# VH-VL binders against a9kqm9, part 29

Target 1, 255 residues: a9kqm9
Amino acid sequence: MRIIISPAKKMVENIEALPVCGEPSFIDQTNQLLTYLKSLSYEEAKEIWNCNDQLATMNFERIASMNLKTKLTPAILSYQGIQYQYMAPEVLEKDQLEYIQEHLYILSGFYGILKPLDGVTAYRLEMQAKVNLSDKKDLYEFWGSLLYNKLREETDFILNLASKEYSKCIERYVTEDVRLVTCVFGERKGEKVIEKGTYAKMARGEMVRYMAEHKISTMSEVKKFDRLDFSYDENLSNETKLVFLKGESNVRDRK
Below, E stands for the ipSAE of ESMFold2; O stands for the ipSAE of OpenDDE; V2 stands for 0.75 times the mean of E and O plus 0.25 times the DockQ between their complexes.

## First folded at step 13 (VH-VL; framework fv_emapalumab)

Design r05 (at its last look DockQ between E and O 0.09; V2 from the best seeds 0.00; counts 0 for: pae E 20.0 > 2, off the site)
Fold by OpenDDE, look of step 13:
Structure r05 (fold): chain C 255 residues (1-255), chain A 120 residues (1-120), chain B 111 residues (1-111)
Amino acid sequence: as target 1 above (255 residues)
Amino acid sequence: EVQLLESGGGLVQPGGSLRLSCAASGFTFSSYSMSWVRQAPGKGLEWVSYISGYGGYTYYADSVKGRFTISRDNSKNTLYLQMNSLRAEDTAVYYCAKRGYSWRYYFDYWGQGTLVTVSS
Amino acid sequence: NFMLTQPHSVSESPGKTVTISCTRSSGSIARNYVQWYQQRPGSSPTTVIYEDNQRPSGVPDRFSGSIDSSSNSASLTISGLKTEDEADYYCQSYDSSNHYVFGGGTKLTVL
């Protein structure tokens, strides 16, 4: 089993907390992207980043001086956001770190796909960003099936905890011999499930931590996730989708 | 080698319209912002208009606002300048210019220019 | 908005050093980078200095740029003047309205 998650927009440098244990699998393609970004003017880069002036300025300076071989931070510690806060990788025990190093992958617009302890530099580049490189009009075309093939080499079961923007890079290439299962975290509204972004991010991070703590390896074990007031709903789920509903467990325990 | 070739210049009456083109080669066209700069006969350089790599940003000199429109077709590696309501003071050689990589705005390559003459 | 003012003309003998000034009318000259372009008779402009003092490839080190905050001006200095340096020179900067601003140009004559 392999688990895929989204990156965070904000990144920090933390070169001392955990050792870097590997290099990104597609570092050559990342170098191509870096070279491309270094060729852009400020306003062109800002257009690609689709951010405010402060962020654009910061990232423009980063790109200008960026070296993919120096000042590296383990990927899992570089990303900052709700998902990673709840994952809390900085306090994982040795056997838990080994678990995520084996099973967890982080999707990235800049690096393509990362293992938790791959060395990375801070960057800003979302998967949906528009780029023109090597006759490709965007990063989805740029990466193509490379990311999926990386996963396919290692597993026939992918647990999808990534957002749609990133999971698209995998979903469109899934073959019949691979089982892709997406986790949905939401609230029941009649016959519908409403996903709130904040709670979904929290749940995704917590799920990764839960899986690492219990060394989860089967879908049945994933279904037992019960943190943050989420519980598995069998009726809303199927072979490709696991639905977790907030607030339902308390109702069940009261009956 | 970077090449910029302007075309479309000519003689036009006041109030008339003209469209200039600039064919670009030797670089990834969509990766760079482009500008038009003009020079009246015997006079200095005057910036006219700017467009970003993907066309998301356009700027105009006050002297041409509302009359000129800059655009680009990245599939054809071509820059355009639609000039409407032309005036005698618009008479100039029009250059297309490529942006260089920089924090601040500067041009690293210029075309040979195309002459626009507005006269009755 | 601001203007960039240049002398109309300068002249000097071969082998000597010449300086062309570019004075900003308002705001700090150091706020935005200054560029310099060379235009020989009958030719299109070419970049000789960018970002105050950077030279593009192919531009000889005889060309240099500097900023003087006290006089709110930029300067282009050409040492070891050659006949081929005879041209019009334009300074250029960028204003807060996202407009390129050119100086009036300076005619350099090599005597």
Scores: ipSAE 0.000, ipTM 0.480, lowest interface PAE 13.8, mean pLDDT 91
Fold by ESMFold2, look of step 13:
Structure r05 (fold): chain C 255 residues (1-255), chain A 120 residues (1-120), chain B 111 residues (1-111)
Amino acid sequence: as target 1 above (255 residues)
Amino acid sequence: EVQLLESGGGLVQPGGSLRLSCAASGFTFSSYSMSWVRQAPGKGLEWVSYISGYGGYTYYADSVKGRFTISRDNSKNTLYLQMNSLRAEDTAVYYCAKRGYSWRYYFDYWGQGTLVTVSS
Amino acid sequence: NFMLTQPHSVSESPGKTVTISCTRSSGSIARNYVQWYQQRPGSSPTTVIYEDNQRPSGVPDRFSGSIDSSSNSASLTISGLKTEDEADYYCQSYDSSNHYVFGGGTKLTVL
């Protein structure tokens, strides 16, 4: 089993709480993307990053001085968003880290796919970024089947905890010999399941933590997830989708 | 064809001031960071100052910090170096240098230089 | 803040190979990219290597750059030496504050 999650836009550097234990699998492709990004004007880069001038200036200077060889941070500690807050990787025990390092992959527009303890530098490049890579029209085409093939070599079961933006880079290439199962975290409203993005990110992070704490290896164990007032709903689920429903929410108190 | 043309060098007494200009052409000036690099007679290259393409960020060598000010006027495609409190050790040829391909960490084009001589 | 140290001069015969070293005084040479510039007498510098080992368009393949972490140095290698290669060569890097640092320069004499 392999678990895929999304990155976060916010990244920190120079965290030494956990060791760096590897190089990103597709560092050569990352070098190609870095060369491309370094070729952009400020205005072109700002458009790709889709951000204000403060963030664009920071990231433009970051790219200008970026060195993929130095001041590396373990990927799982570098990303900071709400999903990572609920995963709380900095407090994982040794055996929980071993579980995560074996089973978890972080998707990235810049690195492609990352093991949790791969060494990274901070960057800004979302998978949906409107890049022009010469004969590649976007990052989904740039990465092609590379990321899926990496996973396929290691597993026949992928648990998808990533957002659609990122999971599309796997889903588009899935073959029949690999089961891709997506976890959906939502709230029932009538006959519909409504996903609230913040709650979904919290649940995805908590699911990773839950799986690491319990060394989960089977789908039946995944279905037992009951944190953050979520519970598995068999009637809304099927062989490729696990639906977890939230009761009445206290999530506002946790923000 | 990229061209960088420095001007404003000359003879000045210690403690004096001088303003250097660099006229740029053949590229989109505002898209590129610029630097001043100097070379004392018979000596090596020494980086002096840097300015980002939109002028939001400036950096200075310790030897000139507080005395020199880099600036640019993107409407006139011109880079400037205001040099105050000049010292004999500031005597050098001053080159205007363009950073390669917008944000790369090397200089791909250099001007011909302008000589600044600081002596009594 | 570090220094880059180069030999004062090197010399070699046409057709031979010369290597110019650039040693970083503190922190790892691999931490930051190294560039190499050529300056002929009376001329402005021109780039022959950027980002450790990349050649600008028009620079012959006989120019190459490399990094050696064990000696904490960068090297410029010129094979098939030609008389036109006679010049001063400067290495350049940058520090954590985005300040540019130049080596002292090496005079290459083609014998």
Scores: ipSAE 0.000, ipTM 0.380, lowest interface PAE 20.0, mean pLDDT 87
ESMFold2 (binder alone), look of step 13: mean pLDDT 91; pTM 0.928

Design r06 (at its last look DockQ between E and O 0.78; V2 from the best seeds 0.00; counts 0 for: pae O 9.8 > 2)
Fold by ESMFold2, look of step 13:
Formats: C-alpha cells, sequence, structure tokens
Structure r06 (fold): chain C 255 residues (1-255), chain A 120 residues (1-120), chain B 111 residues (1-111)
C-alpha cells in the first residue's frame, strides 16, 4: 500500500529535527518549472500565484535566488498546516518514521511527488495554478501520468488522503490493475452528510499517524480508524470510498 | 559555541506563577525543537515540555498539562515556560534543552538550569 | 507509556570496565533510539551516546552504547574507567504517548 496526501501552502525552511534522506524523484521536471517561473515577469508570476503584492514580491525574490540542491529541509517537516499538525511528524518514533518513508507520498505542484524525507526548498506553486509552459496548458498536463506511473511501479493499492485538487493528478490515470481508495471524513447533519474541510484535514493527518503507529497495510485495518470521534460507516462506503462519520461510536465493535 | 541561559527562577508560594526564559545563541534557533527538562533536588531528570522549531507543535508531560505553557520567540532566540498553579512538587532545577540533529529524539545541549522553589 | 529502569548505583575500580543497563518495561527497546547522558554533581547533563551507539564529538571512545533486543535493554559501557567518570548516568528514549522518557538514573562510583 501507498498513501497520498496533499502538501500545504505554508512552508518553513531549515528545520533540522530530522535529516534529509533523498532527492525528489522528478527533480528534472522541477528544474523545468523553476526555469519557467524565472522567465516570468512580475505581473505574470503574481497572476500564477494569485496573491497580493507583498506575497508576490517575496516569492518573486525567492524564485530568483532558488537553488534546488542546497539549504534543504525534509519535505514532511517543511509543510505546515492543520493536517501536518495532526500528523506531528517531528515526534514520530523510529519505526513510525520508517513506515511513512516506505508508504507515504506527498503530492506537490512543484516537485510532483515526494517521499517524506526528500530534501526540498520552500516554494509557492499550487497544482491548480494557471501555468502556461510550452506544449502544456496547466500543471495537470505537465505532470501527466508521471506521478501515477511512479506509484504503480510500487503498489497495486493506493490510499487517497489528498484533497481533490491534488488527487486528480492520480485519479485521472488510474488503471484497472491498481485500486485507488479514497477516505472521506464527514458529519451527519439531519439526513445528509456534511464534509467540513478543517475536520477533514485533521482526520487525514491523524489517519497517517494512526497507520504509522499500527503499521497498517490493509483496507480492513484502515476501516478500524476511530480517532477524533470518527468511525467507519459501511452503508455510505463502497469498494473505492471509505466514509468516516464524526460522532459515531459503537462500543460493541471495539476490540 | 552553543549557549543556553535560563532565567526567571525563584521562590514562590503554592498556587503562584513564574515565567522562565532561555536565551539561546551559537546556533540557528528556529531550526531546532526545544524542551524543558526538570530535576527535583536529589532526584532524576523529568521531561516537562516540547516545542517544535517553528513553534507550531507543543507537547506536555501529564504532570504539567493545563498549568504550564511553552512558547518561543524566534526573532529573539528565546524559549519560554509560563508556569501557573505551582505546586510543591514542581520544585526543581529547570533546564532548557536543544534537540540534536539526528534520527533520535535526544538533547545535544543543555542550559545551566534555573531553580524554582515552591514553598510557603 | 513505558518506563526505563536502571540500577540505582554501580561501582568499579579505575582502569576497569563498567556496564550500566537500561531496561524498557513494555514495547521493544529497539523501536526507538536510546540516548545516554552524564551528569556530574552540580553540573548540567551532557550527552555521551545518541542513536544507540553514536558518540558526540569530544566524548572519549571508551564510552560505548549497545542494544540487546533479547533482554529488551540498552547498555552504556565505560572502559578504562577514570575517576572523572564518577557521575550520574541517565538513559533516554521516546514514544508517541509519553514523548521523552528518562531512566531513573545510575550513580557511578569509581572506587
Amino acid sequence: as target 1 above (255 residues)
Amino acid sequence: EVQLLESGGGLVQPGGSLRLSCAASGFRFSSYSMSWVRQAPGKGLEWVSYISGSGGYTYYADSVKGRFTISRDNSKNTLYLQMNSLRAEDTAVYYCAKRGYSWGYYFDYWGQGTLVTVSS
Amino acid sequence: NFMLTQPHSVSESPGKTVTISCTRSSGSIARNYVQWYQQRPGSSPTTVIYEDNQRPSGVPDRFSGSIDSSSNSASLTISGLKTEDEADYYCQSYDSSNHYVFGGGTKLTVL
């Protein structure tokens, strides 16, 4: 099994709580994107980043001086946000770190796909950014099937904990020989199920931690997830979608 | 040369409060998580609290949860411990400790410690 | 969620070898790295071993660390014992429930 998760917009540099242990698999493609970004005018870059002038100026300067080989931070420590807060990678035990390094991939608009301890630099490039690289209309076309093919080489079972923005890079290319299963975290309100993004990010991070703590590799083990007051709902689930509802508890199923 | 200098200890009555500081120098402070570790007189070492390099993650020993708050100011290279609702059992030398650069969760440098005495 | 148990004291003559044990109460000792700290009277702790068996720069090579999975323990071994080695020694490990866990400490006396 391989697990995919989203990156985060906020990144920090020079966190040295854990060593860098590898280079991003698609560093050549990242170099192409860096060259493209460096070729942009300020106005073009700001449009791609879809941000205010203060942030655009900072990122424009960052791109101008970026070196992909030096001053690296392990990817899993560089991304910040609620998902990573609940994953808490800085305090994972030795065997849990080995588990995520073997099973976990972080998707990235800039790097494509990352192992947790790959060395990265801070960047800003969302997967949905309106890039116009020659012969490619957006980042989804730029990455094409490369990210899925990397996963397919290693597994026939992908657990999707990424947001739709990022998981589309994989979902569009999945073949019949690989099972892709998406975890959905929601809450029952009236007769409907409501998905709240904040709780979903918390649950995705907690699921990674849960899986690392128990070295989970099967769907039946994933279904036992019961952190943050979530529990698996069989009636809303199917072969490619595991639905977890907040507030559901069944003491008799707990063993 | 790495230096960690604690301050803010003293004598306080039960139920009182103190704020400890740890001034750091000789390394890139924001790159490393920090901890407070305490040692009661004549006793062993006890981990108290942890804060990540960015300040985004904090953890506490059960004995201090809800009473102590760890924080850091990376622009001032300073680690803090706000201690409220102090008890006699909190009497100890408090060390700030820097996490080492490794796969292990260990402390490569320790401060000199600051004594907190909780007594009437 | 576990404890690290050390002998309260050990003693040995100068020039000899001493071994201080650190036994984990539950879960495997090998699941996380073990560190060792030396604390001389009136001083702050200093690291003598990290990542089971690595020495920081400046620590003499007569200090060594090891892991024994069958006894679920770690050991600090000090060979060529010197009077300056007289100190308290603490092992330390980590887990996701208790975070940083120290052993109770061992007073080494060099007779």
Scores: ipSAE 0.006, ipTM 0.569, lowest interface PAE 8.8, mean pLDDT 88
Fold by OpenDDE, look of step 13:
Structure r06 (fold): chain C 255 residues (1-255), chain A 120 residues (1-120), chain B 111 residues (1-111)
Amino acid sequence: as target 1 above (255 residues)
Amino acid sequence: EVQLLESGGGLVQPGGSLRLSCAASGFRFSSYSMSWVRQAPGKGLEWVSYISGSGGYTYYADSVKGRFTISRDNSKNTLYLQMNSLRAEDTAVYYCAKRGYSWGYYFDYWGQGTLVTVSS
Amino acid sequence: NFMLTQPHSVSESPGKTVTISCTRSSGSIARNYVQWYQQRPGSSPTTVIYEDNQRPSGVPDRFSGSIDSSSNSASLTISGLKTEDEADYYCQSYDSSNHYVFGGGTKLTVL
C-alpha cells in the first residue's frame, strides 16, 4: 500500500532537524523545471505562481539562488499547513517514521513525488500551475504518467488522501490492476457529504498519523479511523471511496 | 560549540509564576526542537515540555499541562518556559535540552540548568 | 504509556565490565529508540548512547548499548571501568504520546 498526500504551499527550511535519507525520484525533471523557472522574467514567474507581489518577489529571489543539492530539508518537515500540523511529523516515533518512509508519498508540482525524508528546498509551484516547458502547457502534462508509474512499481493499492488538484495526476492514469481508494472527510447533510477544507486537511493529516501509529496495512483498519470526531460510514462508502463523517461518533459508541 | 544557558530561576511562592529563558548558540537554533527537562533535588530526570524548531508543535507532560507554556524566539535564539500556578513539586533544576540529529528523539546537548524553588 | 525501570545502583571495580539494565513496562522496547545519559555529581546530563547503540563524538567505545527484546530491556555496558565513570545513568525513550520517558536512574559506583 502507498499513501498519497498533497503538499503545502508554505515551506520552511529545517536542514538540521532530521537526516535527509533520500533524493527525489525525479530530480532530473525537477532540475529541468528549476532551469525553466530561472529563465523567466519576474512577470512571467509571477503569473505562474499566481500570487501577490510580496510572495512573487520572495520566490523570484529564491529561485535565482536555488540549488537542489544544498540546504536540504526532509520533505515531510518542510511543508507547513494544517494537514502537516495534525500529522505532526516532527514528533513521530522511529517506527512511525519508518512506516511513512515506506508507505507515504507527497505529491509535488516541483518535485513530482516525494518520500517523507527526501531532501528538498523551499519552493512555490502548484500542480495546476501553467508552464510552457518542452511543449507542455502545464505540470499535469509535464509529469504525465511518471508519478503514477512510480507508485505502480511499488503497489497495487493506493490510498488517496490528496486533494483533487494533486490526486488528479494519479487518478487519470490508474489501471485495472491497481485499486485507488479515496478518503472523504465531511459532514452529513441529508444524503450528501459536505467537505469543509479545514476539517478535511486536519483529518488527512490525522489519518496519516493514525496509520503510522498503528502500522495500518488493510482497508478494514483504515475504516477504524475515529479521530477528530470522524467515523466511517459504510453506506456512503464504496470500493473506491471511504467516507468519514464528522459528528457521528455517538452512533458508533452505541454499538 | 553548542551552548545552552538557562536563566530565570529563583525562589517563588506556591501559586506564583516564573519565566525561564535559555540562550542558545553554536547551532542553527530554528532547525532544532527544544525541550525542558527538570530534576527535583536528589531525584531523577523528568521531561517537561517540547517545542519544534519553528514553534509550530508544542507538547507537555501531564504534570505541567495547563500551567506551563513553552515558547521560543528564533530571532533571539532563545527558548522560554512560562510557569504559572507553581507548586512545591515543581521545585527542580530546569535544564534546557537540544534535540539530537537523528531518527529518534534524544537530547544531544544540555544546559547547566537553573534552579526553581517553590516554597512558602 | 510505559515506564522504564532501572536498578537503583550498581558497583564494580576499575577495569571490569558493568551493565545497567532498563526495562520497559509495556510495549516493545524495540519500538522506540533508547538513549543513555551520564550525569556526574554536580553536573548536567550528557549523552553517552543514542538510538540504542550509537555513540556521540567524544564518548569512548567502552560505552555500548544494546536491546534485548526477550526481556524487553535495554542495556548500557561499560567495559574497562574507570573511576571517571562513576555517575548516575539514565535511560530514555518516548511513548505514543510523543512524551520523553526517563528511567529512574542508576547510580554507578566504582569501587
Scores: ipSAE 0.008, ipTM 0.498, lowest interface PAE 9.8, mean pLDDT 92
ESMFold2 (binder alone), look of step 13: mean pLDDT 92; pTM 0.938

## First folded at step 14 (VH-VL; framework fv_emapalumab)

Design u01 (at its last look DockQ between E and O 0.07; V2 from the best seeds 0.00; counts 0 for: pae E 13.3 > 2, placed apart)
Fold by OpenDDE, look of step 14:
Structure u01 (fold): chain C 255 residues (1-255), chain A 120 residues (1-120), chain B 111 residues (1-111)
Amino acid sequence: as target 1 above (255 residues)
Amino acid sequence: EVQLLESGGGLVQPGGSLRLSCAASGFRFSSYYMSWVRQAPGKGLEWVSYISGSGGYTYYADSVKGRFTISRDNSKNTLYLQMNSLRAEDTAVYYCAKRGYSWGYYFDYWGQGTLVTVSS
Amino acid sequence: NFMLTQPHSVSESPGKTVTISCTRSSGSIARNYVQWYQQRPGSSPTTVIYEDNQRPSGVPDRFSGSIDSSSNSASLTISGLKTEDEADYYCQSYDSSNHYVFGGGTKLTVL
C-alpha cells in the first residue's frame, strides 16, 4: 500500500530537525523546472505563482539563488499547513516515521513525488500552475505518467488522501491492475456529502497520523478511522471511495 | 459540562474479578478515546488502558495485559474495565479519563475515581 | 520505552516562582508532547498544561510549560505562587508503543 497526499503552499527551512535520508526520485526533472523558472521574467513568474507582489518578489529571489543540493529540509517537515499540523510529523516516534517513510508519498508540482525524508528546498509551484516548458503546456503534461509509474513499481493499492488538483496526475493513468481508493471527509447534506476544505485537510493529516500510529495496512483498518468526529459510512462508500462523515457516530451506534 | 462518573469499585480477594463502569456525559462520547488511569494509595498515576471512539482499537499497560479488558457501549455513553485475576498490586483508585485532541496523547477530563481493594 | 523523572518535592513561598522538572531517560523530549496534571489532596487530577506549553481554559496564565532539549527535560513553571497551588504535579508523555507514560509526581508545598 502507498498513501498519497498533497503538499502545502507554505514551506519552511529546517535543516536541523531531522536528517535528510533520500533524494527526490525525479531530481533531474526538477532541475529542468528550476532552470525554466530561472529563465522567466518577474512578470512571467508572478503569473505562474498566482500570488501578490510581496510573495512573488520573495519567490523570485529564492528561485534566483536556489540550489537543489544545499540547505535541504526533510519534505515532511518542510510543508506547513493544517494537514501537516494534524499529521504532526515532528512528534512522530521512530517506528511511526519508518511507517510513513515506507508508505507515504507527497505529490509536488516541483518535485513530482517525494518520500517524507527526501531533502527539499522551499519553493512555490502548484500542480495546476500554467507552465510552458518545451512541448508541454502544463505540469500535468510535464510529469505525464512518471509519478503513477513510480507508485506502480511499488504497489497495486493506492490510498488517495490528496486533493483533486494533485491526485489528477495519478488518477488519469491508473491501470486495471491497480486499485486506487479515495478518502472523502465530509458532512451529510441531504443525499449529498459536502467536503469543507479545512476539515478535509485536518482529516487527511489525522488519517496519516492514525495510520502511522496503528501501522495500518488494510482497508478494513482504514475504515476504523474514528478521529475528529469522523466515522466511516459503508452505504456511501464503494470500491474506489471511502466516505467518512462528520458527526454521524451516534447515529451509527444506535443502529 | 463534561462529567465522568466511575462505579463498580470495592473489596475483592486475590484472583477475583471486578467490572468497573464510567458513565460519561456532556460531550459526544463516541468521538473520543477513553482511558483508565489508576493510583495506588500514596503513589503516583499509572496508565492502565485506552480505547478508541469506535472501540476498534485498544491498548494496555504491560502490567495488566491479558488480565484486564477495556470496552465501551456508545449507545449508553459508558466505558468499562473488566478486571480478572486481580492482584494485591492492583489496589488503587481507578479514574476514567477523556482524551483531549485526537492527535495528542493527553487527558483533558478526569472522573472522581472508584476504589478497588484487592486483599485476602 | 522511557521513564520520566521528577523531583520528589519542591517548596516555595507565596508570590514566588517555582519550577518542576521532568527528565526523559531516553529519546528526545522534543519528540513527544508533554502534559502536566495537578492533583490536590483528596481530589482527582486536572490538566494544567498540554502539548508542552498549551494551557486549557480556566487555568491561570501563572502556569506555563517549556521544553529544554539540552537537558532532555520538560518544565512546569508556576509564577506568583498561591496557597491553592499546593498539590502533586505529574508530567506525562507517550512512547513508541502508544502507551501513556507518567512521571513519578512532585509534591509542591507552599510555605
Scores: ipSAE 0.006, ipTM 0.498, lowest interface PAE 11.2, mean pLDDT 92
Fold by ESMFold2, look of step 14:
Structure u01 (fold): chain C 255 residues (1-255), chain A 120 residues (1-120), chain B 111 residues (1-111)
Amino acid sequence: as target 1 above (255 residues)
Amino acid sequence: EVQLLESGGGLVQPGGSLRLSCAASGFRFSSYYMSWVRQAPGKGLEWVSYISGSGGYTYYADSVKGRFTISRDNSKNTLYLQMNSLRAEDTAVYYCAKRGYSWGYYFDYWGQGTLVTVSS
Amino acid sequence: NFMLTQPHSVSESPGKTVTISCTRSSGSIARNYVQWYQQRPGSSPTTVIYEDNQRPSGVPDRFSGSIDSSSNSASLTISGLKTEDEADYYCQSYDSSNHYVFGGGTKLTVL
């Protein structure tokens, strides 16, 4: 089994806890993207980053001085945000760290796909960015089937904990010999399941931690996830979708 | 050149409060987890609390949870321990400890400690 | 919820070898790294072994650490014992539920 998760927009240079233990698998493609970004005017880059002048100036200076080979941070420690806060990778135990290094991949618009301890530099490039690289209209076309093919070489079972923006780069290419299963974390509202983005990110991070703590390798064990007041709901689930509901209880006789 | 200097220990009555400080130098303070570890007179070492480099993650021993608060000010290179609702069993030398860069969750440098005595 | 158990004291003559054990009560000792600290009277602890068997710079190679999964224990071995080795020794491990856990300490007396 392999687990995919989203990155985060906010990134830090962080050397406090874990070593860099690898190079991103698609560093050559990342270098192509860097060369492209360095070729842009400020106004063109700002449009691609879709941000205010303060952030655009900061990132424009960042790409001008960027070196993909030096001052690297382990990917799992570089991304910041609620998902990574609940995962808390810097406090994983020895065997839990080995688990995520074997099973976990982080998706990235800039790097494609990352192992947790791959060395990265901070960047800004969302998967939905509109790049103009030869005949590629966006990063989904740029990456094509490369990311899926990497996963397919290693597993026939992918657990999807990524947002749709990122998981789309895998889902488009899934072949019949690989099973992709998506975890959904939501709340029951009447007869519908409503996802609240913040709680979903918390649950995705906590699920990674839960799986590492229990060394989970099967769907049946994933279904036992019960953290943050979530529990598996088999009525809403199927072979490709595992639904977890927050705060549900059995219906009882009303007084 | 790593130096950790604890201060703020003293005599307090049960139910009282005290704030410990640890002045750090000789390393990039904001990059490292910092801990408080205590040792009651004639007893062994007991972990109290730790905090991440950014201050975003804090953890406490069960014996102090809800009564003690760890914090840091990275602009002053200072670690703090706010101790409230103090009890006689909190009497100990309190050490400031720096986490080493490793997979093992160990302390590579310790301060000299500051004595806290809780007695009526 | 695990404990690390050490003998209360050990003693040995200069030049001999002493071994201090550290037994984990539940869960595997091999799951987490074990550290060893030396504390001389009136002093702060110092690290003599980290990550099971690694020595910090300045610690002599007569200090060694090992793990025995069969007995669920770690060991600190000091060969060529010197009078300056007289101290208290603590093992320490980490668990995600208990965080930092120390053994009770072993007083080493050099006869």
Scores: ipSAE 0.005, ipTM 0.462, lowest interface PAE 13.3, mean pLDDT 87
ESMFold2 (binder alone), look of step 14: mean pLDDT 92; pTM 0.936

